VHH binders against Protein AAR2 homolog. Designs and how they scored, part 15

Target 1, 357 residues: Protein AAR2 homolog, of Caenorhabditis elegans (q09305)
Amino acid sequence: MGGALPPEIVDYMYRNGAFLLFLGFPQASEFGIDYKSWKTGEKFMGLKMIPPGVHFVYCSIKSAPRIGFFHNFKAGEILVKKWNTESETFEDEEVPTDQISEKKRQLKNMDSSLAPYPYENYRSWYGLTDFITADTVERIHPILGRITSQAELVSLETEFMENAEKEHKDSHFRNRVDRENPVRTRFTDQHGLPIMKIREGYEIRFQDIPPLTVSQNRVGIEYSDRLYRLLRALGGDWKQLLAEMQIAFVCFLQGQVFEGFEQWKRIIHLMSCCPNSLGSEKELFMSFIRVLFFQLKECPTDFFVDIVSRDNFLTTTLSMLFANVRDSAHAGDDLKKKTAQFKQYLTNQFKWDFNCD
Short names: E, the ipSAE of ESMFold2; O, the ipSAE of OpenDDE; V2, 0.75 times the mean of E and O plus 0.25 times the DockQ between their complexes.

## First folded at step 4 (VHH; framework vhh_7yz9_2)

Design j1 (from g3 with R27F S31D T52S; at its last look DockQ between E and O 0.01; V2 from the best seeds 0.00; counts 0 for: pae E 20.8 > 2, off the site)
Fold by ESMFold2, look of step 4:
Structure j1 (fold): chain B 357 residues (1-357), chain A 121 residues (1-121)
Amino acid sequence: as target 1 above (357 residues)
Amino acid sequence: QWQLVESGGGLVQAGGSLRLSCTASGFTFSDYAMGWYRQTAGNEREWVAFISSGGSTTYADSVKGRFTISRDNAKNTVYLQMNSLKPEDTAVYYCAAGDSWFYDESEYDYWGQGTPVTVSS
């Protein structure tokens, strides 16, 4: 079986397609969007007929890890990126509003250098990204840099020294170095290695999952309070939680970024442990099941076995979800049916045996 | 109390046409994706065509350009228009209904009883 791109979507892309100019990018390198990548030829200068909405654009040179970005394309938008050979990354170029007509003239001259968006996978891509909005991208995307597995890392010691130097430049009255309390012992792990973190501004800005509020009256595993606090942090919009789950998944699947994998797992675990919310948050949980289904459908089997299921995370966590929905007095019949179908799919596809534990 | 009932099968000469119908009852038809499958003696069941609840269609390569799936939500009916029929199209044709999230045979909620189609040479 397979999905077809609806005729209305094909017409939509023709009428409303966006452009990405990716100028100066080396030939014989990887460039891709969404599910498709190419080895670039000498005439490659970008893409045309990009459907409006969220896309993940990425590239790789000389077998390096991918670097990429999300962008919410508007109808007819012309996005321009120029490759910088020295920094081995790309820079934005603004197209002023009064120059759009001239830029469109230039596009006609470049048409043979612009590859069409690979629409055969668009329906699947939409299913992986349909909750993501422009505001979602702006909130989560790194302030500096790009989405990459080679995040800009700095030791805690180096960051401390850099901040201390900036403070010292603004003050002439700072004290001498404290030789009795050497700073280096504060910034190593239990094995003596430097503690590393992503340099400020380069992190993917995932929402923190609220910590458990401990109560002596808690009966079993119940994270509904954490869910409600997270929803409030997201402006009360449950769609933003699923948008973040979708961004996190794309970051690890296409961007190969471990931070995305960890956030994806945190969200699934939270959602699987909220039995008291299954009635009141019906649309969120119905949509969560759909989002997770499409994510697992697109996950290559070898990648799934080697990375996603290695520590039995999904088997253990989804067993809790399935039991919670099955046993809920408040979950509607449609949610129970969809989770049972999802359980059957996972059992058939991966030969898993889910239980009440 | 749900049902899927296929009709329109029969004997037809090669190069001819048939239209299969599948009428649903006992569930909200407009919420479901619909598919057609076929099975020949000695072979496993083969997917033929799919139509989403929103009307998006997909076809197996062996029938693309010859078969058309459509739906009429007012009549709770899905159709398979089969043109330019070949002897290899001879099979029992089944309709199925399922959520668009799951499209293989294990993911369909409802199946019809099948309608035989024979294409003579």
Scores: ipSAE 0.000, ipTM 0.122, lowest interface PAE 20.8, mean pLDDT 79
Fold by OpenDDE, look of step 4:
Structure j1 (fold): chain B 357 residues (1-357), chain A 121 residues (1-121)
Amino acid sequence: as target 1 above (357 residues)
Amino acid sequence: QWQLVESGGGLVQAGGSLRLSCTASGFTFSDYAMGWYRQTAGNEREWVAFISSGGSTTYADSVKGRFTISRDNAKNTVYLQMNSLKPEDTAVYYCAAGDSWFYDESEYDYWGQGTPVTVSS
């Protein structure tokens, strides 16, 4: 029993919480929402009392790669997913508006088969996702509605052929792709290997970070122009950048998606190399430090060790951030103080050395 | 007030058999999944067997084929038949009750006080 919610809150959530039905989900499989995952039992048919807002649901069958999705739950919403054993994935089941009342009745009958949302982790989840909005989810979520730890890769050749077949439905173009005879793939890399990409519709739609513009006169690492281009691409809303950072982190942490980690690193790196923006984008940087602090604090120790062990990325990148803020004439005292505190925290917690000589 | 009371523990020789019982009171037994756990001194509690409210059973690999979990809803009792006992099975055995939503240890609501089982070589 998660930390006993006050009875009043329980009652409120019982009345106003959302529902997630996961029909046909196999037993003894991993099911998770936000920060908590379980091994499913016989009675499991879904969740009740889900607080309104963005959540991340994920599952894994028999140690298979995790599949999941983001969803912005509304109060009283009933989301229905059906597990397909053949495809080993979940499918959406639409509930027509005229059937909602009936579904609600059914939910009452199914109450004993619905597990309550784990509120013991809700505060942490909220802290990790507080910038994520419905718009963010709509923008970034894969079109086909699944976030997978194992990306479905397709060769450019295959994609090209499939598209050609779609266009030429009428012409007997026998896809001669003799899978057995690797015909000379049209699209190979410098090593002769097929160029692979994530299949269309399955990609997490992260915002592309603008490339470096070769300015001949730039002394040092200054990416403020890239930051501003990125912000423009995000409609001028800096909160969407942090929202994306949070989504990327959740994809990595809970979804086990490597692309999430990569995007997370890209954003941190960009933000760490913008000394000229520290004054003009003060609110962004203040919030950035908060978001990053929370992410690092809430990470399981084992997870963090893995992140740090793989790449000195964080120490190097954050060293740049700390130096830039320290030496900035434009950074306010509040940002300097917050950054210094953050540096000290990391030093104490992880024994990292940020002194770039 | 809910209660789980284990019984049937004791000393048994290696290769022998023992039947543990756990009787529940204070809650609707038939609605709950039941589990057996064991713990040795200085070690963490280990899951042994699980039986759902519907009667589905699962076992730890270490006891699979040797132990059988069963329940009698009319008696509010869950049983653990332990055959071919080994010295490694020596532990305090605990009965637990929980919802059948999840099989995780943390999801059990009620625990017994435990019954000791000693298997002598």
Scores: ipSAE 0.481, ipTM 0.757, lowest interface PAE 0.6, mean pLDDT 87
ESMFold2 (binder alone), look of step 4: mean pLDDT 82; pTM 0.825

Design j2 (from j1 with S53D G54S; at its last look DockQ between E and O 0.67; V2 from the best seeds 0.00; counts 0 for: pae E 4.5 > 2)
Fold by ESMFold2, look of step 4:
Structure j2 (fold): chain B 357 residues (1-357), chain A 121 residues (1-121)
Amino acid sequence: as target 1 above (357 residues)
Amino acid sequence: QWQLVESGGGLVQAGGSLRLSCTASGFTFSDYAMGWYRQTAGNEREWVAFISDSGSTTYADSVKGRFTISRDNAKNTVYLQMNSLKPEDTAVYYCAAGDSWFYDESEYDYWGQGTPVTVSS
């Protein structure tokens, strides 16, 4: 059970919170939501009293890599997942609108099997996810599969054969011999092993960071054109950039997915190298600092030192950010104050040195 | 005021057996699932075995086939029969009572003081 809540708040959330039915999931296995995971007991069949909004749900059996998903819960929503023991994954179940009242009656019979959402750290979870919307989840979440460190891989040869089957059905006869590139050679690496890739539809659909555009008029490190092109790709909505930064972080922290860590780093690096945007994009940069602050607040002190051996990514990259804001003719006083406060926090909390030449 | 009191620990040679007992008072024993946990120096507590209020049992992989958990609701007592003991079973053993949604240590309401078990080679 979580920390004590006022009885009227507990009663409100009992009546108005969302439900997750996680049916058939084995006991003595890992199940989690947001910050907290557990080893499931005999009577566990799901969660109740889930606050509306975006949550990350995950599980693992037999010490396998976690399998997870994001979902934007509506007030009173009933989400149903059924575990398939043979495939070792969960499947969606739709609850038709005309059956919702009967399903709620069934929930009363199940109440003792539904654990309450762990409210201890919900405010912190909100701070990690507050830019994420249902549209954000739909855009980024894999079309097939789930959030997992275990990549769904196919060989290039298998993909070629599957595409050839499609071409055969669409066209009666094709010439398939390529004398310049024998099929066997194109499907193996330099050591004769099959070349592998992530199967289409299983990737987390992170936004590509635009490449550098060569410009002979540019002086120094300045990525503002990349930032503006990225914002344009997001429909001009800078909040969606921060939402992606938040999803990427959760994918890494709770989903244990390295691709999330890489995207998180790419976004931080881009944002740290935009001195010409610090005035015109003030709200974006102010919000970026807040988002990053809450993300780093959740990390153990030694987390990033252990990942980066010689130079910590954050100390190197944020040194650029702090110098760019400090020295900017464009940044307002409030952004300069906020970044100075943030720098001081990181120095005190993590003992980081942000001096670079 | 509640209490869980473990007993039956001690020194035993490898391959030997011990039977641990845990007697409850101050709460309705039959309403609770019971678990055994163990802790070695410098480590967090490790789950060992679980028995639900209805008598269903589950074991950690490291003890399955060697340990048996049981309960006697009339005596408010849970037992852990430990057979074929190994030196790595050396630990302080704790009993705990809680709900059966989750087996995690943090989800248990009541804990005993622990009973030491030493398995010599």
Scores: ipSAE 0.159, ipTM 0.571, lowest interface PAE 4.5, mean pLDDT 81
Fold by OpenDDE, look of step 4:
Structure j2 (fold): chain B 357 residues (1-357), chain A 121 residues (1-121)
Amino acid sequence: as target 1 above (357 residues)
Amino acid sequence: QWQLVESGGGLVQAGGSLRLSCTASGFTFSDYAMGWYRQTAGNEREWVAFISDSGSTTYADSVKGRFTISRDNAKNTVYLQMNSLKPEDTAVYYCAAGDSWFYDESEYDYWGQGTPVTVSS
């Protein structure tokens, strides 16, 4: 029974918390926010007392792929979503400014149909997302406003055709792409399969990790140049890198999006291979260790086992990090200590061996 | 102080019927959804039936067609009519009260002490 919030806080949140209306959402379906999900009942029409800040809302109908979205809630904000049964998705319903007062009145009448935000998980959520800002969400969130566990894939050919149709709306030549007759796919891979991509507007807009520049002469794995290029791309704000790492993790953990996992791994790998940056970017690395520690600590055991069992990625990559920090002449004592503690924690918790022979 | 008190449990032969009652006190009964759960020794509590404050009913697949949940708000009582009982229905049956937002067990605010039901083959 998560420690009941003090009555004073409850009262405050009741007055100042945000609202999420989810109209027409079917019963006996999965609905979740942040770290908690439920099976919806008859009275469910949304949430109340949502603390201001970034949250992740997700849902799934009868074992369908999970769909969700990030939102930066403001104090007293009313966000309205409408479930579309036909498309099996949610749609945004804008509340005009002049109707906000009326909507608030309606909310009072709907209070019994609104579930309170689960504050027992709020601390964990905050810890997992403390670098994520409104700007981060705006930058990374899909344009069409949904994060889906099952990416809507479209062939390059289809996309091309659709675009052509849009451009030629005035010309009667409805190239009826007979879906039944696979016309010569213009865009095939080396195996002759159609090249598929995430439909435009549905992609999570993660920052691209800069590619390795083949400098012939560098003995060893040193990606500091890549890190600095990435940081520049992020406007010189290293906190946005960690924010992206956190978004990626949430997309993976709660959104069940594989792309989130991939981006998460890329970031960890990059950060683990930058021995020359350990001094100059001390704050970034200190925070990086904190973020990663928290992510691994808060991850369900079963989930973690699945991640580790599939790929020795974490063990190998973190071994590099630990060795780099240990052997670094530039890393401060504080970073060395923190990293050593983190290594010890992982060793104790998961029985991982980080000794690079 | 809120209280849920189950009654009506006992021994019954396979194929028989039993009616459980749960009487609520200490809270506004009509505002709450009510549920029945059952638990056997060494197993997790299993959801059996749910009735909303408006009277909408839902059943677990294992009891669907055999069990009926109902409520009498004037008596602050929820009932579980159990027909065609099977040995597999042997358990301690619990009454719970909560909001109708979610069906999750963790969302119930109040629980009874339970009443034992034994179905003999």
Scores: ipSAE 0.427, ipTM 0.726, lowest interface PAE 0.7, mean pLDDT 87
ESMFold2 (binder alone), look of step 4: mean pLDDT 82; pTM 0.824

Design j3 (from j1 with D104N E105P; at its last look DockQ between E and O 0.47; V2 from the best seeds 0.00; counts 0 for: pae E 15.4 > 2)
Fold by ESMFold2, look of step 4:
Structure j3 (fold): chain B 357 residues (1-357), chain A 121 residues (1-121)
Amino acid sequence: as target 1 above (357 residues)
Amino acid sequence: QWQLVESGGGLVQAGGSLRLSCTASGFTFSDYAMGWYRQTAGNEREWVAFISSGGSTTYADSVKGRFTISRDNAKNTVYLQMNSLKPEDTAVYYCAAGDSWFYNPSEYDYWGQGTPVTVSS
């Protein structure tokens, strides 16, 4: 039981915090928000005193993989989710404007069934999510599904057949085929197994990392053009790149979704291979070091050893970052100092041996 | 000061039965949900069974149909009837009391000292 908050702050959170009603969810099941999860009891119908801002809510029943969502709570907001026993997932239940007053009265009568937000981890949570905004969530969150490892899958052949049927019915000009440039589509991999993909609308909408240009005859590894194209796709807002890095990590750490881990690695690799950007993008790189530091600091030790460090990705990739910053004529002294401090932290904490000194 | 005292553990052959009891003092027993947990050496505590302050029960999948939790509020006692015991049930069994919001060990207010149960093959 966390009880370190002053009474005035507790009263403020009670009066101004947001609510999540999680109705019909079975007892003896997993429910969680941010860093905290637990098994539900008889009285559980949701949370109260949720601080405004972005939170990640998740659950699991019958040993199923977690399902979850991000939400940007406004002060005093009442968010309602109802569990559907047949589909074993939750659905939104919008509170009509003319029923808000009645719902607020129901909340007062339900107070003993609402658990308070677990404030003891809130400062750490802020450090893992501080670049994430409501716009970030709207851009990345799946349109149709939830954040889960149980993503809806289809074969490439099935999706192709469905798309061809729709296009045939919807456009008479699409019936013409360019016989000079035919397209061959393969529906199986090199071993004869169906190629599988996530059904449209159910994917976490991470940005694609732009490919290298076709003229890759450079003398060394330099991905700054890829970085600039990615930033342009994000509206020129480098903070949104770090927000995506933070969402990807939370999807992996709390949502248990492997695609989050893959996107996290793709972003780290890109950022580690941009020596020509280290001067002009100083704020991005300084913030990147801070974001990565907090992610690695908050990672549970057994999770880190078993999954994050298993294939030498971080040691190999960060060795490139450290060498590029150390050797840069353009990187400022602040970035060089922060990067060296980060290298020292990783060496001491994880006993890693980087390839450069 | 509060106390939870388990009893009824011991050695039993596979297929046999035991009845554990847990007697509470120093708090208002009828206001609390009660749970049974078990632990083997080197592992985290595992939830076994739960009974609400109002008498509603739930069970871990590994014990459903074999174990029955019950309570007697007049005697401040919760029971675990364990039938069809298996060697996998060998553990130290703990009684816990807490608000019925959650079952996690870190969310329970009071814990007993444990009673060992050994099921021989």
Scores: ipSAE 0.000, ipTM 0.181, lowest interface PAE 15.4, mean pLDDT 79
Fold by OpenDDE, look of step 4:
Structure j3 (fold): chain B 357 residues (1-357), chain A 121 residues (1-121)
Amino acid sequence: as target 1 above (357 residues)
Amino acid sequence: QWQLVESGGGLVQAGGSLRLSCTASGFTFSDYAMGWYRQTAGNEREWVAFISSGGSTTYADSVKGRFTISRDNAKNTVYLQMNSLKPEDTAVYYCAAGDSWFYNPSEYDYWGQGTPVTVSS
């Protein structure tokens, strides 16, 4: 069970840890939490001894696209999910307050069917998600409560029609666009293809990064104005920006969600192009470097290679960051040192060249 | 105290058959998944077969179709029927016990001392 934890901690977590029940989850399927995934056995009914805090749970049936969710577990919490075989997804099952005691009793009886939280990876998980709060999860998590590697796309036409049907309660609005034989699509791109979007409610609600404003006097790449607009949008809490960066990374890494990767890149790019903010937002940048360092360090080698091989994004973007910090009159010595160390680490580990100035 | 005791190892000719047994004590056998592993000198222990507490079985590709894992809960015993043995099957075979939450061919709570199997050409 708890091979790596002291007995006293195990006992504590046994008493105070949270529970996740997955009712009806199929056997021989992928189930994961945070950094660890398994193929489920016949006894699997969920997890026990989950430490309080934000976790990411994910699953895949028969090599299907991965689906998952973030949850902020409370001490002693019992979260119940029910697998729906027909829809191939999980559903929430609420436990009424008056039934909690009974559920707890049931859990005792089910103890042999509950797998312990994998604490061997907990430190890494904590490091990767230390800025993520319950508020962050509430803000960013899809409304319908699922994060999927395969986006549920719907055509604008379909969406429009569905909305029209909702508005016109009259049963006679048969304007069902036959998806198999779409006669006329109202919303097409320049190539005549239907415009597709993520279905409402399934979207990961990342904060939009403000667009560039045309400033006549901008010399070079300076996105500090965009950064400040973004921070304002986040209520002035720079920690929420890093939290979002962490969520984006987890969505990509564990959720296999491409949008997570895209948002992650956008944030890194923005942060790398703000030389005028290096002094005023010192704490943000110090933490940003830490977060990024940890993400890259904890990333599996194979995964990292895939990230780097796609478009040299990291090398180019981080070169800008390193140059900006190096040449900044406003950056403190501590930030310069930390950045230099980070640069050196990447150079040593990945043999990247950042001296392309 | 928990104990796993393997038996049935020995010398057999190529193409022959051998049946290994592993008897468990000191824990509720029926609640545990059982596995067989093998190890040769200088090499890492290799997973061979797995049987869940409910009787579901899985095999390594190298032994699939030739080996059969089974269990008798009344006897607290897991078996490995090895047919069509090859020289490359020569190893010390180990029995292991673990929970059936996951198909985990690499992580077990309890291990036996092993029984040697030698397949001659």
Scores: ipSAE 0.172, ipTM 0.502, lowest interface PAE 1.2, mean pLDDT 86
ESMFold2 (binder alone), look of step 4: mean pLDDT 81; pTM 0.819

Design j4 (from j1 with E107Y; at its last look DockQ between E and O 0.60; V2 from the best seeds 0.00; counts 0 for: pae E 8.1 > 2)
Fold by ESMFold2, look of step 4:
Structure j4 (fold): chain B 357 residues (1-357), chain A 121 residues (1-121)
Amino acid sequence: as target 1 above (357 residues)
Amino acid sequence: QWQLVESGGGLVQAGGSLRLSCTASGFTFSDYAMGWYRQTAGNEREWVAFISSGGSTTYADSVKGRFTISRDNAKNTVYLQMNSLKPEDTAVYYCAAGDSWFYDESYYDYWGQGTPVTVSS
């Protein structure tokens, strides 16, 4: 138990908190949860007092890229991961329901080896993840592997050969090549190196942003139809769009995964170009501003030193958002006021100029 | 009640060597992991080296291959042998002891007052 923590907080977290056992993980390596990471000491075997809800857990050894996962912890849950030194990754270990009582007794004996969750940042973490649900994690998390900047890669040639083998087994050894229209597949780049892609099942399953239609292009910059089609793909639940924006940001910020940054940018760009939706989708846009505000608060200024030029993505894209809200006949006074306050915050905090861009 | 006392700092020319010592009292030394940190003016403390209670060692990339941490539990002392010193190694060096899950400053229980090391070119 943490000796300097308020007793009432410690007692609450001890009674209701979840556990993560991270067994066999080497000392002097990076382990982290949410905002915090550390170099592990010799006593480290996991965490205790984890608040119920969604958390992002990650680690790194030998200066390797981080490997992480999202998990929705239930109150009192015991999650067990076992480090595999040979593969340099962790594996799931299921705790059968009938063995939970025995595992809890083992936890009492291990208490001095379990570090408490760093509760001082939890309120801020909740603000970065409050739209994310267990269903969100299930939909987006890779089916195989983990969230990592070095996603499992395979050459196009290897993938082609693996797919041909699977097709051969499934189709009773039949020849499937189209000899009348052979397709020349390029397996190497201009330098002779193999062309690489993310192995099937290892990708983060971000929702595709619908393409523009011809009619939208004729009306100028107006993406409301794309927004509505995206919302329909999400079951009509606009909160899932913001949940994906939050997962994408955490994947980039803490997971160091560039694909998260790209999806984050795509969502911001889409939302910034929907002037016809500003009235009818008021709650979505109000929530979008709040989500983005909290995300940008967590970005250190040096994180954007090369990106926050006057012509960068955020200044150009948010200039469109601010102009669209300011000039909208449909946006309510609440949205206009919130957006203007947000613009002023960004101008003051990051020295961004939205009036000349 | 407890105490960690560093010694062995001083002035050396680049390429030279120093051996730092840190002697503990007031707690059971053999139960604790030990670390060395350094700090230059205006900067945060930088981790340098770590040795577990069982003798396993690890080093920051900037000192790997040049510095060696060791411990003598009979003398309640941890050492930092610093070879091939460079001007950028100039700092105040601190030892720390912790029965901790993590090596971060906030998790160490005991800290020394520091010993200065100056490396001239």
Scores: ipSAE 0.026, ipTM 0.430, lowest interface PAE 8.1, mean pLDDT 81
Fold by OpenDDE, look of step 4:
Structure j4 (fold): chain B 357 residues (1-357), chain A 121 residues (1-121)
Amino acid sequence: as target 1 above (357 residues)
Amino acid sequence: QWQLVESGGGLVQAGGSLRLSCTASGFTFSDYAMGWYRQTAGNEREWVAFISSGGSTTYADSVKGRFTISRDNAKNTVYLQMNSLKPEDTAVYYCAAGDSWFYDESYYDYWGQGTPVTVSS
């Protein structure tokens, strides 16, 4: 059972920890929270002693794609999910306020069916998600409440037809989209293939990174203007950018969501190409290095190999970061030192060469 | 004090059968899930089979179809019937008791001392 927590903490969490009930979840299926996943046994009905804060819960039935969700747990909160075998997904079950007391009583009776939160990895989890707030989750989480490794894709044609049907519910002209013979003639790409998108409500709502503006006078790669536009879009809170980076990483790492990886890369690339912002946004960059360092350090070796093997993205992008910081007249000594240490760590750990001169 | 005592190990020829037993004492046996693990010298302990407190069973792929785990709550005993034994099944076999939340060795509270099984070619 969980890492050697002091008895006082265990007692505290027993009293004040949150609960996750996962009703009807099948046996011998993958269930996970944060850094830890298991195969479920007969008695599994959920988790107890969940520390307050943002957590990521995920599951997979019979090697199916992972589905999960972020949740900001409150102290003593009871979150109830119900597994739907037919739809192969979880559903929310709301507990009315007037029933909370009764539910708590029930939990006592269910204690033997609730697994304790795995605290052995809690420190790592906290480090990986320390910028993520409830607001971040609300902003980024799919509207329909699920993060899936296999995105539900729909053609623009299908979407259009479905919307048309919704609008014309009263009209006899129900253009039934024949799913067996979809007329995909309206929305095709240059190759004649249907344009596909993630179905509305299922998309992770990452912040769009502003596109490059063509400035005739800019020599080299300088994306500081894009960074500032992005920060403005995030309400001027640079911590939300790092929070998004962390969510993206968790979506990728634990959720196995490719879009998480893509957003993660976009953010790193942007941050690596902003030499003019190294002084003015010192705190952001200092924290950025910390976040990235922690992410790379905590990644399983096999996972990291997969990341690196797919693309020399990290080596190339970080080379730019290191060079920009090194050569910057605006970067403080502390940022230079931190960046140099980070570079050295990566060199030692992964034998990467960052000397792109 | 809780105790798990394995028995039934020994030498057997390839293709043969062996039945292991593990007797529990010092805790309410019927409330616990039971598992069998095996370990060879220099290797990590490998999960073999699991039986929940309710009697649900699961097996590692390597032993599926050949091994059967069962329990007798009246005797506080869990069994592992091993059929069609192979040389690669040679190991020290351990009995474990734990909660039935997950099929994970980290949730076992009690472990036996192990019984050796040797399968000769």
Scores: ipSAE 0.219, ipTM 0.549, lowest interface PAE 0.9, mean pLDDT 86
ESMFold2 (binder alone), look of step 4: mean pLDDT 82; pTM 0.827

